# VHH binders against Type II restriction enzyme MwoI (mwoIR): the designs that were tried, part 40

Target 1, 363 residues: Type II restriction enzyme MwoI (mwoIR), of Methanothermobacter wolfeii (Methanobacterium wolfei) (o59646)
Amino acid sequence: MKNPKFTENQKEIEKEEFEFLQKLNFIIKESLELFNTNLKNSMKFINYITLPIIMASIESKSFNPFSEIIEKHIAFILNSKMNSLGYKFLPLGYSSDLTYENDNSIIHIDIKTANLENPSDFKDTVPLGINQSSYPGVLDCKIRGKNIKADCKKIKVYPNIPTTYNNKLTITNALLFIYPDYKEIIDEIREDYIAIRELISINLKDILTPIEGSLEEFLNYKPSNEKKRLEPILDNIVRGYFIHDKLRHEFSENVEKDLEEFEKKIIGIAKKLKEREIKPVAILSISIPNGELAPHYDDEIVSGKSWGSSFRYHYKKSGNSVFKGLDNKASRAVFLHINKEYLPVLKKYFDPITVYELTEKRL
Below, E stands for the ipSAE of ESMFold2; O stands for the ipSAE of ESMFold2 at other seeds; V2 stands for 0.75 times the mean of E and O plus 0.25 times the DockQ between their complexes.

## First folded at step 20 (VHH; framework vhh_nb_b201)

Design l5 (at its last look DockQ between E and O 0.01; V2 from the best seeds 0.00; counts 0 for: pae O 21.0 > 2, placed apart)
Fold by ESMFold2, look of step 20:
Structure l5 (fold): chain B 363 residues (1-363), chain A 120 residues (1-120)
Amino acid sequence: as target 1 above (363 residues)
Amino acid sequence: QVQLQESGGGLVQAGGSLRLSCAASGFTFSDYYMGWYRQAPGKEREFVATISYGGRTYYADSVKGRFTISRDNAKNTVYLQMNSLKPEDTAVYYCAADEFVKYPGSYDYWGQGTQVTVSS
């Protein structure tokens, strides 16, 4: 049997997904000015948060050094607005952090940020974690660069989120915030931060004397299989020195000079970040198909880079991903905001650019 | 001053062909989505076809395989080639333009329309 028809239950699911997408789009579009105001207020303190941002961007491999700030403001707005729509916040451990319920549904919303210079994170696709979808992903059963294949048609990548919670429908959405590339500003100081950690490491005997055992054994102790004790100690000393004015003059003159030079660079980076306008290039709202809609989206939801632990939703695959079971042919992905300064580059990555207009209240 | 001017409408017998044209001015044509819509008397305006600034096309199910949308950016003109015409294709056909596809909105610019009548 080729391309089975949508069942009546599947059509009902798509109707509920579409109606929620409209409600979410309305609330976010209505709230854009609040988001911009809150973000602007946080940036007034850039001088005091630049070192934490640098430290987090190196360890987390974040493409947007402000992603945590952005996500906190978006979550604050969503929690307030979802409550006003009659949705109750409902954190379920192994699910999206932004989970809500009403009488009919359990709503999972994932907030993502992407760097405009890395189109694989946003162009026609959105990466999904195992807690961010209910639709099983098609496995890629080929090992790249090796002559090893399996026929995996009987097994999929299965998510942690069920298609229903008892009688309540699971609805999953992503909000994708695309930002300009800050990489060159942050890269300017990354090598210097690494160098400062190394400098502290080789001079650690000036400030840390073991009582028992050797310093090498203490620093190389690995209470788990992930990190040595040395790494958090170095970051702690950096915080003590630059944020709290502790340990000043406890190192040699040469070390103190290098720490002073790095402090000047932190201040310079804060100035550059403050002078750059920090606002989203675009905001994309995406309805992710429920797993009961299989097989209708199988070519659009596939395994991610981590074969069995992540997914990608190709929301533009198969000729502009739409609510396939609905007659209106509405897009599952729409733009809520476009910064006109970046429109030429967005046209390079998106065709069509489908924009949501604030013309109907959906409450 | 934006203008969209349709032409090429008329009377054809069922099974025949007709080619509509829409000449555009007052905007950067190559940056815009161009589309065709139609409206029969007493009915809502319905989508027929769209062509993007990148040349991608989308069609209503009722016209797939029979109609072809195309554009000539040098002439600022969009075309609708209509083949295997049926009496239910009888309508006023409107050219539309927008920098974006809008949802749940409508195109920003519309032509005056051209009548297509398909006799049985």
Scores: ipSAE 0.075, ipTM 0.634, lowest interface PAE 6.2, mean pLDDT 82
Fold by ESMFold2 at other seeds, look of step 20:
Structure l5 (fold): chain B 363 residues (1-363), chain A 120 residues (1-120)
Amino acid sequence: as target 1 above (363 residues)
Amino acid sequence: QVQLQESGGGLVQAGGSLRLSCAASGFTFSDYYMGWYRQAPGKEREFVATISYGGRTYYADSVKGRFTISRDNAKNTVYLQMNSLKPEDTAVYYCAADEFVKYPGSYDYWGQGTQVTVSS
């Protein structure tokens, strides 16, 4: 049988997706200089926020120390601009982090940061959480390059986002920010931070001897993980010592020396982070096909695991993934910004890079 | 040429106050630990206070609660506010700078010193 043609409803869906992509691209491109200026001005404060960034990176395992800051700042800009265009922010625990509503549609925008040294996160593909798509993914059952079940490609993994909310079309976009690699810097300081927590743990009685009852209470708590028993106490002491200038000289001279050496490392990391270019290498805007467009994008949207909770959208597969139902065949993936210093590297990953340009639509 | 220039020393009565300043030039001030040290007649130079470029402060036990170190990165200047002065605070006070070392005698750059004399 022939592949089905696009229905008129599917063509209308793609028209709406394309029109929103143009609006989003315009919004972000008009905001780029303000975004970059605000980030540069924020570097005045890098010395004060580096330790909080390190502590957060341990919990999230992030290798880009700016990723959450960048995502929050972009979310602020988007919220302001989307509201000015009549979109209402919907904060109430929707599957996507950034959700907006107008008369005709529900908009989901996901902001992603990728490492230039890890092209599997951005080259021709974008990872999608189950909360970031409405398109059912094809199950990939390959083990070491061989299919273990001939029929498992017929199985669909269904995402959390519906194709419509009560007659309002769901539109889903990803904004992908590509940055240089910070992994070596973060890995080194992460291990040093863990060592400092252990050092404080061994020497707790230097600061808790006057309060023996409280130490006994905390040590008798029975978590499933003994490290969890002490972590809140250790994190509190780290914040008190390094951020609030408390508990100074409550430890022995040898311990204080080690704490001051760690402070030097924090300061050194802050200097290295301040000197790194904070502008993205590139910003890519990606329109993710709505699930009502099935089966037209089944080759491009694949589950990342057997029965998994994630997908990948292969926005370039056997050519360029476009709005297949539109006459103009515009690309669903568009560069909003390219740092000219990195253009040779980007041309290696995106060939030809010019196919990712999209005409803007002024608002 | 690195230059550290202290000022604000002088003669003061016991219980009084002085504020020392140290103007710095010839290096990126905001990247350096700054410190105050003192040397009394017949004694070795001793640590008084240090401030990191992030603003964290450290004090010798003998001056805690009486002395306050601070810095103004816009003016490339470090200060030592000295309150409740005692005759044993009498010394030549030195400003010092180092990027990653903050122990007495290990600093790379030193000022010429300013005399503080506390009379009973």
Scores: ipSAE 0.000, ipTM 0.166, lowest interface PAE 21.0, mean pLDDT 76
ESMFold2 (binder alone), look of step 20: mean pLDDT 84; pTM 0.858

Design l6 (from x5 with T28E V101I; at its last look DockQ between E and O 0.72; V2 from the best seeds 0.00; counts 0 for: pae O 2.5 > 2, SAP .688 > .668)
Fold by ESMFold2 at other seeds, look of step 20:
Structure l6 (fold): chain B 363 residues (1-363), chain A 121 residues (1-121)
Amino acid sequence: as target 1 above (363 residues)
Amino acid sequence: QVQLQESGGGLVQAGGSLRLSCAASGFEFSDYYMGWYRQAPGKEREFVATISYGGRTYYADSVKGRFTISRDNAKNTVYLQMNSLKPEDTAVYYCAADEFIKYPSGSYDYWGQGTQVTVSS
């Protein structure tokens, strides 16, 4: 049996997807200077956000301290620019926060961030959530490279996003930001933060006055079987001490010395973060195939490592990432920005590197 | 100054073979994508083959299985081995080079002067 031919409707869908990708590429490429300016403004306040960044990093070994700042600045740019192209903001339940409409289409844009040291987050693939695609994923049948069941490839994982909303075409894109590894800076202080939390924990008696009743009763202030969870209390004391200048001098002199040493480390980390350029290594735009294009992308949209909970779109130029129904066979994934300092490293992961060319002609 | 010089073109009978060479200078050859394009009289220039800095190859559908692109980084030279030639392969063949693949135009920063390939019936 041959691969099915593209229908005229499917070719029209791909034309619309390609045309939107060019509009998105233009908006982002033209806005890189504004993005850099806005990011610099956020960095004026690094000394106020460094401790919150450290506290947030405790639960993640691959933490990028600036991912949310990057995402918010890009979202601002898109919200500001899409209206000028005839798209209006359209927040929907169970969709991305960046959803727009015009006369003919509903646009979903998802902003992804990836650490250059974690290539599984960006190399030849982009993860998709249930609200980030309209194309059903084929179930991943492999354990360590072997198929474990012959018929599992017939099973699809279905996303929340329909292929159309009424008669408006669903168009789904990802913007992938690859950023440098901040691990060495954050790891430098993460263990010290854990040690400070422990130090506060064993010295809670020094500050019992803010707690009515026994310390044991306070520690069980939530109805649950989780009676030994002190983290909210310890984090509150950390915020009180270091951010709000409260509880100072409530501990013994030895403990106060250790807290002041940690404060010096926070200041040092803030300086290192400020000195390091907060620039993406690369920015990619990715057009995710609409579900009406099935079965043409079945080999490229696969369930992730978790049955029924995630998908992956395997993008590659000249292998499995083109507009298959269009004569031009253009790539669905394109670089919008490359930091030349990292080009040798990027060449380890990407071949070819296809770069969007901004010419005097515009969309 | 960047220079790309093609050689190896000529007249050949249908079914025959020809090997094109392109000598490159003025840039770090091992960092560049190298490609072959062709243009028949009265037609638009069309993609033939590309080879990446890592040796990965790409071919137009019309030449796949008949043409082979290769590179020798020690000689700063890219080759196009053309087998089973057809009259439709008659064109001026151009060598091209770029640090990146350009989207959507597919343009390259550097082009050679071209070498004529003529396949007679």
Scores: ipSAE 0.374, ipTM 0.745, lowest interface PAE 2.5, mean pLDDT 81
Fold by ESMFold2, look of step 20:
Structure l6 (fold): chain B 363 residues (1-363), chain A 121 residues (1-121)
Amino acid sequence: as target 1 above (363 residues)
Amino acid sequence: QVQLQESGGGLVQAGGSLRLSCAASGFEFSDYYMGWYRQAPGKEREFVATISYGGRTYYADSVKGRFTISRDNAKNTVYLQMNSLKPEDTAVYYCAADEFIKYPSGSYDYWGQGTQVTVSS
């Protein structure tokens, strides 16, 4: 357990990481009203997006129906505000969601969402992809009947992001959005959607075709993978029927009744999604240590559940989350927003709760 | 309306002990961080100790090992047990309360009037 001292270069790295964290905290906190307004505007159109959300849920069992909406609104805010701070948007295609540069640094910001009912994704920790950190992770491995954690501390998983880009320091941050659980709402209707696809499949030959081409000739084609062939066709009919008001009255009376029942379920789900608050339970801003700070964060940055395809930063594992090389004891993780309705449950997960206070002074 | 009232200050010989109390009202005490700060004449106000709603404690380096902060949620009272007192501990001691730890300022929303502690050599 030897603890080398921070070098002067490492102290300068942490100073720059801290200074950027303050800038990021300021612009996000300043922009929360705009973010909330933009989210509310998107929710006015929930009736138009509910069926697409249900259809997308087939492939993902942990689907967050609003994560892309949240991410796009935050990306808009960041792209607008980062230019005001002298940063230019610089997407690199293999890094965090949002990448920026100025004369001294290249900034990687990743937007994370976590379900309030799954605290392992947010409580004192943040998951990271290999494209979202420059700090090598300690491989967290075990063999049945034996924990080899001592050997795993010697094995490091190296990320894709370098600690510097030529003469520019890599700075990595996460914005972690904790949201209410929507899974039960989506799970409620997923099986009903699968059943509707089967109902349409059984009755497919009774449906009239578009003017171009013959659907009857197409349907007589029998590919070796019957389910793979039919799924796009069934999804198309679902979109035509429920979104575009086409193909109505082309099914038998009994089939039409079942489709109308599903339509009522879609409306009910849209109402439930609208009534569930889409605003985050909390927003955390997290400064992820640069890889040149090794070995000072080796106990906190470990390989994730995918055994080398992801990492976790335990920003409060071995003590408080601080910039270890700075005298100010400043936190690397700070709350930018707390929904007061959820404060009792947040107090069960977090102690301390450190909140960023917006000032009129700008950096 | 929030009220914080300190008591237990006074004159004590070096090496002695003193226990400060702060009675709180006007807010849900069990939900708040409670802290002690001190200010010597002509000096800046200095952090002494904080205790969270969950019972975690934090101390300034200058008092660590000598001072103990505690709370009694049933009595809405926070305490500072000061042992091995030194002349350097002479100051007005203030009780403070906040629902959160404020960042980056570290300011508290509510403050008491203070109680004098004088440590004679």
Scores: ipSAE 0.410, ipTM 0.766, lowest interface PAE 2.1, mean pLDDT 82
ESMFold2 (binder alone), look of step 20: mean pLDDT 85; pTM 0.868

## First folded at step 21 (VHH; framework vhh_nb_b201)

Design n1 (from x5 with Y32H; at its last look DockQ between E and O 0.73; V2 from the best seeds 0.00; counts 0 for: pae E 2.9 > 2)
Fold by ESMFold2 at other seeds, look of step 21:
Structure n1 (fold): chain B 363 residues (1-363), chain A 121 residues (1-121)
Amino acid sequence: as target 1 above (363 residues)
Amino acid sequence: QVQLQESGGGLVQAGGSLRLSCAASGFTFSDHYMGWYRQAPGKEREFVATISYGGRTYYADSVKGRFTISRDNAKNTVYLQMNSLKPEDTAVYYCAADEFVKYPSGSYDYWGQGTQVTVSS
C-alpha cells in the first residue's frame, strides 16, 4: 500500500485545516497595514535597542534584529482579531504560545522569521519544534560522513502536541516572515564590539579590587556550567556604561576615549538600521498536517538535525504539498505578501509562487 | 495592453495531432505562468495544462501522457502539443497568463479569445 486511501475522518480533518487556513489568511492579509504601522512605531525607538542588538550578535550565527518585534506585533494582531472569527485565546503549557479554541478545534500558530540569505530556513521547508506539530516525524538514522546507522523503522520523532484535545481537533499553522539580511550592517561593528569587550576586560583592575586571591581567579570562576564570571560582568559593564551612563570616567583617559568612539559607532549603526526598510520580503502561510493524517505526509515531515528533538516539514517535497485528501488539491503553503522589489530573488527559490487573493467571506 | 493570441486549432481525425500556439505581448513573458484551458459546449471551462517561468509543468489527468506544454521565451510563445486526440477533446482552447498562481480561486489575470479544436470520429 504505497498510497493508502484517505479515510472519511481524514478527509474531514483536511476540510477543517483548509477552512482554518483560509480564515487565518484573511486575518493576516486584512491586517498588513496595521502591522506596518505598528512596526513604524517600534522603529521610532531604534536608538534604544541598537546596543542590545549589537551585544546579541556575538551569541547568534544568524541574526535578524527585528525578529522579536515582528513576532510580538503579529501576536497582537492575532490576539485582537481571532475573536471576530469565533476563536478564544487559550494559552497552554508545552504548546505554541499562540493557542486558540472554538467548539471544534484547538489552534496552534507559530510565527517564524528567516533571513533571505539563509534559504535552508524557508526554501521548500519550515523548521518545527516539538511543540509546533502533532504529526510524528520520520527519524534520519544515519550520520553523514560516518559509518554509523541504525534501523529506526519502529520509532519516530514524537511531538508534544496531541492530534486532538478531548474531541477538539488540533490544527497547527506557521506564519513565515522572510526578511532581508542585516548581516552586513551588524558585521560592520561586531569586531569593534569584540575589541571593546577585550578593552574592558584588560582594564577591570581599574574598577574591581580583589579582597582575596587574584582578579584572574575571581573572573575565571564559573557560577554556571557554561560561562565564566567574566562574561556576565563584561555584559553588565557594557550596559552600565552605554545605557545607564554609569562607570563614566572610572577608566583611564585612553580607555574612555575608545569607549566614546565606540558610542559614536553605535549611533551610526542605529542610523543604518533605521534607514534600512524593515518590511518583509514575503509572508508565507503554512498549514501543517495533523498527526491523524499519517501516513500520507510521512515523506514530508522528518526529523531535523537534532535526531528526535525537532522536525522539518518539507512542504514542497514531491511537488507542491497540498491537502492530499481534498479534491481541489489546494496548497498547504501560500504567500500572503510579496515585496515586488525582491520578486526576481523569490523566483529563484519558489516555483510555484502561490498568492492568496483577498476575498469577501461568505457564510 | 496585454494580448494573448491563440492559433493552430482546427478539425482533425481521432488519433491525430494538433499543435496550438499562443503568442503573448504587453507583459514580461518570461516572468509569467502560462496555461491552457478548454471549454466544451454547455460545460464549465476546465484546466488542461500549465507551465511555470521555471519550466515546471502540470497536466489534467484526462490529458496526461497525450499533451505536452512548452514555452519559448525568446518568441514570447507557449505551445500545446496534442497527440492521440479523442472526440472528447473537442472544445474551445484558451491561453491564460498570470504572474502568480492565484489562491484559492486559481484564476488567471489574462485570457485569450480561444481557438476551436474539433476531433471527428
Scores: ipSAE 0.434, ipTM 0.781, lowest interface PAE 2.1, mean pLDDT 85
Fold by ESMFold2, look of step 21:
Structure n1 (fold): chain B 363 residues (1-363), chain A 121 residues (1-121)
Amino acid sequence: as target 1 above (363 residues)
Amino acid sequence: QVQLQESGGGLVQAGGSLRLSCAASGFTFSDHYMGWYRQAPGKEREFVATISYGGRTYYADSVKGRFTISRDNAKNTVYLQMNSLKPEDTAVYYCAADEFVKYPSGSYDYWGQGTQVTVSS
């Protein structure tokens, strides 16, 4: 055959990767109730975080407004459980944020989130930064839409993470959390917020009196490549008015009425966010092949969207994401959690759906 | 209750063919993975073939090119067409069903009673 066989060292690497995947799967699956409890506790404070969420939404990006909170709760669980199993937290500058060691291995775990409405972020693939894999990615040296190409098969996308650290094996994993889209709730109020910012802007003379020059010239001043002074002033007034109860009654009665109506809308959005139970649609656990396994995964680990500076791991590229060197052909990607409400949608994106099971009890 | 009923087993000469059927009831057939497993005397049960709810098929290396799994969702039935049979194919063949592929065990929630396939030398 043209493809080289797995060496004995490569088979041992995959055995270690598989064994760690089982440990990680057990930790996360066993901890889902704790994660849900911790997240619910954070959501008790939704009234205090709703306005900041609305203010951040004007950047016009799709996002899960709770992504960082979710990631931090999972990181806390991992740090606790990994330490109790003899893995020591080992942050390395340009490595993954969740890096651990034991006697034999350096473990890198990355928590990734995806929006269910953007399947390119999760369907049979996972995007990776250069510090989230040790496997060099295949580089395609074409310019799309042009008849310009080079033969760059001798050059790959090279990661920051080595395949070993002084005889300790590098093991890399991703935990992919798929969430519902919160865009409809945020979109409901984002345009109202933009309108409130404009209302405040028009009425700044009630609060900010120029001493010399025009107010308009002052507010439109833009320090080198920074936002106009108007923008941070508007954000500051919004915080002052709605968070700190400052500047009340400094505007005309008509303006005050509009600001108070917006305040009621903020409260309504907080209620909607609180009522939506924030649970993942699905949690996928992925073992990313170590770079010593080259060339066996070359068809699956390729240059990503940021050509030459990122990767994608197509864990279903050939229809099966498996430990190719192991006799059992176990999957490298497995579901740790599925919200049954979304199962029909997930079946459109995944075939097979491989689910990790704990040995004894069922949920 | 869930039932998986295999049929079509029997005695056949090497090089011959058999078609196994498995009729399913008691669950939503179209939502389930259906599979065939076999167990020879003194050996562990081994994977033969599976077919997904979307129609994708997977085969053990030992049967690729000789066996074909298919399903008929209207009849709640899965089939295993076995061609070019060898004495080493002699086993009890089990039909299995699950909503998911289970990991790492590869277990299935539902199993049939099995049907004997004997391939004579």
Scores: ipSAE 0.339, ipTM 0.732, lowest interface PAE 2.9, mean pLDDT 84
ESMFold2 (binder alone), look of step 21: mean pLDDT 85; pTM 0.865

